# Designs tried in a protein design chat: VH-VL binders against q9h2d6r1778to1887. Part 8

Target 1, 110 residues: q9h2d6r1778to1887
Amino acid sequence: LNFKKGWMSILDEPGEPPSPSLTTTSTSQWKKHWFVLTDSSLKYYRDSTAEEADELDGEIDLRSCTDVTEYAVQRNYGFQIHTKDAVYTLSAMTSGIRRNWIEALRKTVR

## First folded at step 4 (VH-VL)

Design s3 (framework fv_fezakinumab)
Fold by ESMFold2-Fast, scan of step 4:
Structure s3 (fold): chain C 110 residues (1-110), chain A 119 residues (1-119), chain B 111 residues (1-111)
Amino acid sequence: as target 1 above (110 residues)
Amino acid sequence: QVQLVQSGAEVKKPGASVKVSCKASGYTFTGYYMHWVRQAPGQGLEWVGWINPNSGNTFYAQKFRGRVTMTRDTSISTAYMELSRLRSDDTAVYYCAREDYGDYVFDYWGRGTLVTVSS
Amino acid sequence: QAVLTQPPSVSGAPGQRVTISCTGSSSNIGAGYDVHWYQQLPGTAPKLLIYGNSNRPSGVPDRFSGSKSGTSASLAITGLQAEDEADYYCQSYDSSLSGSVFGGGTQLTVL
């Protein structure tokens, strides 16, 4: 059961997100992945071929998710997935893509 | 089995409006943005805008604002692009294209609709 | 006018290598936005050839490869075949226009 798929960027270390107002280029590294939303997790892969082979780069357990919120980032449209143990910062290319992901994620948090 | 089936060719007079349709099948229509791209005879590709079929939100290239309207009907998985106040230089093949990978990647394209504007 | 610059034509013989350049500016490729490439055979719709600078969709042979450096990107085609005769377009996002931008297209002739 997959609810949504697409390319997004994620900050490679969960935890303390970067400052929303940056004066210079961040030293934090954004990683682009193919994201697949299921009923219990948000999985991410190198690309869609890796998804077919089930070769995971990472996974966010949505059963531990407490909130999904917009979050300002330097250039693209950021948002955060808050879990009991970590905060994941993601970025979508357009505000519409971000809105769709936030809406889809919130539906699976219940 | 992703398919985008577009409406047939149209011939219009200057000042008229044209509405092109794009019927999607083989995937979840509301899960992917739909873009419109045109190509004048013998010329290159020109981006017109996008619609989010889930929300109905749209965004248009500055050149087309005030003349273009994009809509969709989720019950029949169909996107529409209407261009008004047509000029002869609007003569082009108009393509619908699905965005995947969240980065303006146009992974599947309709076969195009030729719109000819002539007096 | 096209926002990204491509040579209008390129040619090669069967079996040879050709490279098609795509030059942008600080508001698009130079700002770090990815480059995608499309192949358009005569009388057909464009087909996705390369996405995200260097990734190939299923069914695209490894003879096609993409790269990006600074404000420019390149499409390389090795082992040229007659079937490769087509127009090739690069595409990116432009932050000053808040939208997708295309190159002018390159016509490849296989001699």
Scores: ipSAE 0.007, ipTM 0.587, lowest interface PAE 10.2, mean pLDDT 85

Design s30 (framework fv_fezakinumab)
Fold by ESMFold2-Fast, scan of step 4:
Structure s30 (fold): chain C 110 residues (1-110), chain A 119 residues (1-119), chain B 111 residues (1-111)
Amino acid sequence: as target 1 above (110 residues)
Amino acid sequence: QVQLVQSGAEVKKPGASVKVSCKASGYTFTGYYMHWVRQAPGQGLEWVGWINPYSGNTFYAQKFRGRVTMTRDTSISTAYMELSRLRSDDTAVYYCAREPWGDYVFDYWGRGTLVTVSS
Amino acid sequence: QAVLTQPPSVSGAPGQRVTISCTGSSSNIGAGYDVHWYQQLPGTAPKLLIYGNSNRPSGVPDRFSGSKSGTSASLAITGLQAEDEADYYCQSYDSSLSGYVFGGGTQLTVL
C-alpha cells in the first residue's frame, strides 16, 4: 500500500545544512538509514533488519508536510521535506532515485 | 576545556522581558547546537529550544513560541535567549547546553541563570 | 507534566544497587531515539552521566550503567555511595513534538 523502501542519507538535524567546510566533528553529519514510505509517514531505520524488528531511528509525519523540493547538496542528490515546523534534508545516491522519492512523497502529500 | 559561562541572576516584574547570555569557549562555537533548558524551583527540567550558531536558525518548544527569541554573536561565541511577557511561573534557573550535531544529547551545561519574576 | 515517566524518588543503603526507570511512548523511546541520563547534585547544573542508552563519558565510574528495552530505559547504580545523592533525569527526543523531552526526575537518597 504505496510502499517504497531504500537506502538514503538524512542530515541528522532539521533546518538548513551547514557548509561542508564547517564540518569539524569526527562524526559525519549525514546519517545513512533504511527508509520506508507509508501512506502517512516516512520511517527510517538503521537497516532492514531493524525494520523487521520494528526498531525505528526516526519518523517524519507526512500529514504535516507542506512541500517536497529538490535541494542542492555536496553529498549526491539532495531534496527537502518541508513540514509545518521543520525542514528535513535528505540525499539519494542517484538523480533517478531522488526523482522517484520526490514523486512518491508528493503523491502521499497531495 | 569546554566552558559555557552564563550571565548573572535577574529580577524582573511581570510583563517585562529578560535576556540571558551564554559565552562558549574551548571548542568551535559554530560546530555545535546550543539549547536552552529551564528548571522552576523544586521542579524538573523543561526544554525551551535550540539555535544553530552557524546558520542562526532556531526552533522553539510549542509552549514558548511567540515569547522566546534565540540569537547568537559568532564574533564573541555567545548565545542569547530572550523571554518576553514574563509571568511569575517563568521563575526558573535557565541553562544553556551544548548538543553535538544531530546527537540529541546535552554534553556540556552552563551553570545556570536564575530569573525571578515577582511583583 | 513531564513527557517521560520516572519514579519521583528511590532510596538505598551504601553498597547496594538501585535502578531508576524511564518510561516513554511510541513517539520517543519506542521510535528508536536514544535515552540519555543526567545527574544533578544539589545546587548544581545537570551533568551528562550516560549517553546513547549505555555509554559513559570520561570520568563517570562503571558503577553507573544504562539500558533500553522497547519503550523504556533504566539507569542502574551499583555500590551506592553517599556522593550519589542527587536528582537523576532521563532525556530523549520526541518525533510528534519535534522536541527534546525529559523525565520528571528521580531523587536518590542514600540512607
Scores: ipSAE 0.000, ipTM 0.571, lowest interface PAE 14.5, mean pLDDT 84

Design s33 (framework fv_fezakinumab)
Fold by ESMFold2-Fast, scan of step 4:
Structure s33 (fold): chain C 110 residues (1-110), chain A 119 residues (1-119), chain B 111 residues (1-111)
Amino acid sequence: as target 1 above (110 residues)
Amino acid sequence: QVQLVQSGAEVKKPGASVKVSCKASGYTFTGYYMHWVRQAPGQGLEWVGWINPNSGGTDYAQKFRGRVTMTRDTSISTAYMELSRLRSDDTAVYYCAREDYGDYVFDYWGRGTLVTVSS
Amino acid sequence: QAVLTQPPSVSGAPGQRVTISCTGSSSNIGAGYDVHWYQQLPGTAPKLLIYGNSNRPSGVPDRFSGSKSGTSASLAITGLQAEDEADYYCQSYDSSLSGSVFGGGTQLTVL
């Protein structure tokens, strides 16, 4: 129930100001991860091998999720996961992949 | 079990609008995307767009943007496609089709609605 | 015009094997998107025949099979029967168009 897996990109978390020696484009802040959806969280890993070893890169607690909406991004197909304390911006390779992820995520939101 | 029942044939004049309905039964209407595909007489299939019946979100093929509007009414499990500023080359059978098995697989189709645009 | 290329017609005798090709590009089949196939009998709506390159829905005989390689896909029909006479359409997703794309269709004649 509620399980879905796939490659997506996630934008760097808010509050990470750029260094004076670093420059970034609209796409340079994106990190590609292997995402795994459960009924309580969206977990992400370096790759599917890291998932098997349970070596997390990050996790979004869906119990605090208030909404999931489409969101325009520079490349590919963006959407946002809104939680009570943060907004996570993700990008899928196709509009169909985004659509399926949004629908799966919304099943965990009451 | 799954049924998609479409409205009857329409005859329209150039410049008019047409609104086709597709009533779903036998499954949870809000759980599956609905697509619209058309077929001109003696021609092939052409994708028009989709609607998410849960959110009301839509996406249309570039050719139809500005002329097509897809909506739904969840209380009666019905999807609608409205095409405006009709031209003679919009004459076609318009199908609604349910998506399942992942990205853009059309597992059940309505019987089609013939829209004839003539003067 | 159709985005995916199919031969306009193919023919075979009962019991024979026929193959219908579907040629795409780097933005659709070549990009790794799955190919689906539909059968359209005269006067009817299309019916899903193959999804995800090679999977059969319940009720589709195993005489129908699909395959994909590079930028192309193929539908194979073995043990050809009179009731197989129909139009066949391949379909995929195109990333440059951000939408579903169909082949032009192939009319199968059973001689």
Scores: ipSAE 0.005, ipTM 0.583, lowest interface PAE 11.9, mean pLDDT 84

Design s34 (framework fv_fezakinumab)
Fold by ESMFold2-Fast, scan of step 4:
Structure s34 (fold): chain C 110 residues (1-110), chain A 119 residues (1-119), chain B 111 residues (1-111)
Amino acid sequence: as target 1 above (110 residues)
Amino acid sequence: QVQLVQSGAEVKKPGASVKVSCKASGYTFTGYYMHWVRQAPGQGLEWVGWINPYSGGTYYAQKFRGRVTMTRDTSISTAYMELSRLRSDDTAVYYCAREDYGDYVFDYWGRGTLVTVSS
Amino acid sequence: QAVLTQPPSVSGAPGQRVTISCTGSSSNIGAGYDVHWYQQLPGTAPKLLIYGNSNRPSGVPDRFSGSKSGTSASLAITGLQAEDEADYYCQSYDSSLSGSVFGGGTQLTVL
């Protein structure tokens, strides 16, 4: 199964993140969410209870995903999900967790 | 450098409530989920639930729903777990543990608070 | 009761290799959730030993290694030392419970 769930952080607004070498990003700009990978999207919730109630905080349509790449960030281990419309910057707590998420996402994406 | 300092041992009668504290230092308190895990004497580890110190959001294991309440005070970087309607089988060491690395990894643990429930 | 299954005990002599198994189900390890391992010395709090199936935190010797396959995970300890005598717990996430689950623990005795 390519299904995966877990806690990660995402920048508040989709788009180009601040340069890692030139920016001091505060912790409050990174919002921790409960992420759920499905066959067509990466959904995120306040917590697992919100997932059970299907009360989304956001959703990334993986059918429009063009690339998933590592991306250096100030907070832990970053990566980006590139779509036709936006770039989402996420952060995992370890390089291993980032690797696992990138692999799972790439397996889901065409 | 990261420290989780828990409140001292408690002795309670059946039916009472207990509130255990966990004071965090050495990191940004609101950046990491806090979990509670208990261990009865001579037994294994049992997960109780988590609190997100940033939002105050909580989630509890089904076994404890209706009896446990987790809260936090961000001004003093302290998390609390209150367990009500205590039974003798609630006798255990209660640990707070910080989640890092995502996926429920408990990287730092408090020293534990022994809660004894006896008549 | 424990959700993940571990043998209650394992033993070895100094310098030997021991392995501790952790068996789950389709709602946890079998669903692809990572397995973490904790070491608990007598009278102390648990300490993170392995996270994300096979990663070592800083300060954990490379004698400790983790692996995962299907619905099970294993902790391997090589070059066994007296100070390795402890209880070892596996832990994962369970989607049906929406929470953390632990193994029953394995007591390692160094002969």
Scores: ipSAE 0.007, ipTM 0.585, lowest interface PAE 10.3, mean pLDDT 85

Design s36 (framework fv_fezakinumab)
Fold by ESMFold2-Fast, scan of step 4:
Structure s36 (fold): chain C 110 residues (1-110), chain A 119 residues (1-119), chain B 111 residues (1-111)
Amino acid sequence: as target 1 above (110 residues)
Amino acid sequence: QVQLVQSGAEVKKPGASVKVSCKASGYTFTGYYMHWVRQAPGQGLEWVGWINPNSGSTWYAQKFRGRVTMTRDTSISTAYMELSRLRSDDTAVYYCAREDYGDYVFDYWGRGTLVTVSS
Amino acid sequence: QAVLTQPPSVSGAPGQRVTISCTGSSSNIGAGYDVHWYQQLPGTAPKLLIYGNSNRPSGVPDRFSGSKSGTSASLAITGLQAEDEADYYCQSYDSSLSGYVFGGGTQLTVL
């Protein structure tokens, strides 16, 4: 059962440990994906056709989600999904879209 | 400095196969999809398909399904496109191009490989 | 036919403004997919000129701008220069074809 779908952007590094001191790039890149919310996870795909083919770009396990909060970013309307293992930073095109996603995510966790 | 270096020009007979290579450097090869786009002489650009270098997954334009195979070798950061059962109308410059996930755009292109199909 | 419709040619004099249109449908531009533009100088590979409807890569002068509305997009070039003479292609994604689509290309002549 899919509760919500739509385009959003996510930072490509969702909360890794600090970069090694001897090798690094500090480039943060926003990746635009087609997001699909289910009862246990937030899956993201290149587009809706990739969703039909089940070609995942990534997945956030919402069973480990501890919090969902607004987060100020330079790109549009940001928010974070906090899990036991990582923090994912996402961006929605409008404040309304962000509000709707945060509400849907919080409802799914409960 | 991102670079995509393609193999040299090929001349093939109708019915043969051609395999074009694209060697990537200057970025993490497995982090970006690689596309193939062709251009017949004096004509426009035509999308052929993509490969995900991380997983090896591919997706091809319907026109080329059954004739095209895309592969990669992560140890040498090289992508390949093989086109079989060549026809004269497959004569084109074949480009590899990197997709930026953030915008689903072809941000860097190889210089192209001319494939000529003639008897 | 190409899936996205562009005029085959456009021309202008140095210093003038030209606009190149890119017309799609409900399955591509009209479905909300971004439009990107590429410049192809004679004998060279295409180069990214505009991405995500209106953004410029580093090194692209602000004389080039993009916009998108409804089922169509446009590329505007102001202060036209001789070196702008090239083919210009728009590109998007089409959900009904499950693939990437290009416009037929527009040859810009500077006279």
Scores: ipSAE 0.007, ipTM 0.603, lowest interface PAE 11.4, mean pLDDT 85

Design s37 (framework fv_fezakinumab)
Fold by ESMFold2-Fast, scan of step 4:
Structure s37 (fold): chain C 110 residues (1-110), chain A 119 residues (1-119), chain B 111 residues (1-111)
Amino acid sequence: as target 1 above (110 residues)
Amino acid sequence: QVQLVQSGAEVKKPGASVKVSCKASGYTFTYYYMHWVRQAPGQGLEWVGWINPNSGGTFYAQKFRGRVTMTRDTSISTAYMELSRLRSDDTAVYYCAREDYGDYVFDYWGRGTLVTVSS
Amino acid sequence: QAVLTQPPSVSGAPGQRVTISCTGSSSNIGAGYDVHWYQQLPGTAPKLLIYGNSNRPSGVPDRFSGSKSGTSASLAITGLQAEDEADYYCQSYDSSLSGYVFGGGTQLTVL
C-alpha cells in the first residue's frame, strides 16, 4: 500500500560514502530522489523509472520513527524524521508539499 | 581524471548487431548510472537508456525496447550497449555518459563511437 | 522530433549577449524537473555547461548563466567570445515518457 509519492531531497544518509561529483560541490550533500511512502517505510529511488524497475536507493524504517518535525534548511522547505537509530533531514519544494508529507508520515507511524 | 573510453568505429549491414563498449576510469564505477545517448549525422541528441552498474538493472527508451541490451562488467569497469536488427537510420555517433547521482545530469561523456549502417 | 523546443540558431557579435530558450510542457519542466545545458563544440562530445537550472561546474565562466520559469528555461551568454561558437542542448526529465529528454539544439554563430 502506497500512501504518497513525490520528489524530495535528502541529505546523505549516515554510512554512505562521499560521492566525488563535478555537479555537486563538496559542501552540497543534497540528493534528489523519488520517494514512496508505504505503511512501514519511506523508500526512495533515483527517479520514478527506478521505482518501476524496483531499484531501491534507500529506505527509512518508519516502525522505528519517534518524531517528524519541521526543520529550517537553506534548500527549500526542510523537515526531519527522527528514528531510534538516526535522524534524516529532507527538503520539499514548497511549504505545502512539506506539510502534506509531514502529515502523511505522522499518520503512518502512529 | 574521470575518463570514459569507447570502442572504435563500426560499419554494419542492415539486420546485423553492433556492440559498443565504454571503459570507465578515475571513479568508483558502481556508484554512478551509465547512460547511452546517440546523435545521427547533423541531428540532435537522443536518449537510448541507462544501466545501474551496481545492480545490472536497466531501463530503455520505448523506441529501442526489444532491440537494445545494456550490460556491464564490474571487474573491468566497462559498460556495453548492443543494438540488434540494425537499420540505416541507426547510423549515429553513440555516446556513453555518466549520470551524477541524484541530479539526473550527464556530467562526463565518452568521445563517441560512430556506427554506420549501410548496404 | 525533440521533446523540448529550442530555436535552431542564434547569432551575435563578440562582447554581446545572446539568450537561448528551451520550452517544455507540464510533464517535464512544468512538473518541476531541473534543466541542464550542454555545449558541443564542432567534432566533439557534449560537455556539461549548466546543471540544476542555474549552477556552473568548476571551470565554466560566470558569463554563462541559466534560469527557469514555468514550463521554460533559458541559457544566457554574456560577453560573447569566438570560442563560444558551438551547439547548445537543454535536457530535462519527462514523467509521461519516464525518460530523459533533450531539446533539438541551438547552433550559436559568433560573427
Scores: ipSAE 0.006, ipTM 0.617, lowest interface PAE 10.5, mean pLDDT 85

Design s4 (framework fv_fezakinumab)
Fold by ESMFold2-Fast, scan of step 4:
Structure s4 (fold): chain C 110 residues (1-110), chain A 119 residues (1-119), chain B 111 residues (1-111)
Amino acid sequence: as target 1 above (110 residues)
Amino acid sequence: QVQLVQSGAEVKKPGASVKVSCKASGYTFTGYYMHWVRQAPGQGLEWVGWINPNSGRTFYAQKFRGRVTMTRDTSISTAYMELSRLRSDDTAVYYCAREDYGDYVFDYWGRGTLVTVSS
Amino acid sequence: QAVLTQPPSVSGAPGQRVTISCTGSSSNIGAGYDVHWYQQLPGTAPKLLIYGNSNRPSGVPDRFSGSKSGTSASLAITGLQAEDEADYYCQSYDSSLSGSVFGGGTQLTVL
């Protein structure tokens, strides 16, 4: 089951939930991936060919998701997926793409 | 590379129906919404509607509701737009265009299909 | 009639700068929806030129730029070249129509 797919960027490593800015380094790298939203997770791949081959770069377990919020970033239109153990910072190319992803994620999360 | 290949030009009489095809290649067909946009001779662009090739769900601009039907065949990565009860003012080039999955960005377009409605 | 308002034509000499305006309303650009721009060369399909107000797709020169303020957006073209002669369309989403809306198009002439 796939609910939404598209290109977005994600920071190399997730931040800590209560105070992510204290541990975020200035050398954090944005990495562009092909994201695929399912009913239980947000999977990301190097590209859509890697999705076809099911060669995963990473996965965010949405069952542990507590919130999805807009978040200001230097590159494009940012938002965060908050889980019990981590905060993932993502960036969409337009404000509308960000809005649509936040809506889809909030509808999917349990 | 992404390609959208549309069916050839058609000439129809008023009251007839026309079905235009758009065959996609170079990407995952079910991963992107497909839109239809038309352009009457010498006029601007007019949005007709969209189809989600994954779900088959459609949405049409109010002006076309009741006359347009959008479908797809995932086995051949092809989207279709059928327009019924044709009028002379439906004469236009009809484009299919792929949405970058959010925000109605039309990143790739077919070359267009000229539909001429005349008696 | 087009939902977004553009001037019907604009002209400039090679090397000059032109701007093309796109005026919307509270249900589209004024509601915060992004503006995208398309270039249509004579006899061809439109091509994506700018998306998300100011982003360039791969292959679009940096002399094309977009901006948005309030209920309006603009496309700026610097260093005009003969091959820039085309029709330019702005496009956004309209919440009252729940769909895509286009400007009427602007014909650019390079003399």
Scores: ipSAE 0.005, ipTM 0.590, lowest interface PAE 12.4, mean pLDDT 85

Design s5 (framework fv_fezakinumab)
Fold by ESMFold2-Fast, scan of step 4:
Structure s5 (fold): chain C 110 residues (1-110), chain A 119 residues (1-119), chain B 111 residues (1-111)
Amino acid sequence: as target 1 above (110 residues)
Amino acid sequence: QVQLVQSGAEVKKPGASVKVSCKASGYTFTGYYMHWVRQAPGQGLEWVGWINPRSGGTFYAQKFRGRVTMTRDTSISTAYMELSRLRSDDTAVYYCAREDYGDYVFDYWGRGTLVTVSS
Amino acid sequence: QAVLTQPPSVSGAPGQRVTISCTGSSSNIGAGYDVHWYQQLPGTAPKLLIYGNSNRPSGVPDRFSGSKSGTSASLAITGLQAEDEADYYCQSYDSSLSGSVFGGGTQLTVL
């Protein structure tokens, strides 16, 4: 069962040093994805067609979620999902889309 | 496509209760919050509350707490709003409305149910 | 009493431009919550006209536009037509009430 779906951006933080072949260095990059909230995870896809094909780009395990909070970002309306393993920074197009996502995520974890 | 079909008009005496239904079709009922908004004759819109059809969780505007109860039946994709201890100033058209795009955006509305409270 | 403040009426002639204001406070529009607008023709349910301050749903003409600044929002209607005669409501979220709030509504008369 899916609780909520929609377009958002997620910050792709560098985990490893960039490839030596890269000529441009970047410390952060926003990636737009189609997000789907389930009872145990927040899944994200390239688009809604990829969701139908179940072709994931990524997944956040909400069973390990410790907190969901607003977070100031340069563009649009940011928030963070804190898990025991990582912190994910997301951005919604409007302040209200952010509010609804935070509310839905908090309900899902308890 | 998306359709919200509400129950017919009701006439009630003060002190009675009324239960309005809203049957959804054309989308996944449990994927979207359902809100209730009322409008007294010649007056503006007043938000009553919401229900999450998936969980059954609800939240009501303070003015209606203790008198309103929202429920749903997922087997027939229907939401209900029951208002008790009716007063004459509860006379209004009661709308159900679907939330999409996040942030309490009411993208589709039922046609409304007129509830008249008179002695 | 409505939480958001709108003028009770506005009027214009066909082809003209009118603007309807919506004034909130620090707990709603001033807190950064988006403003949505609804059109209500006589005897009908409200219809979503603008969401997220400035976005139009499919089927809404570009004559309708929304904007937001500080604690206020505005709905602009250009090229007025007789069919635009209706009540217009702004709406937002209020953090102190933890719920949706509406403006009192503005009746647009096309002269």
Scores: ipSAE 0.007, ipTM 0.595, lowest interface PAE 10.8, mean pLDDT 85

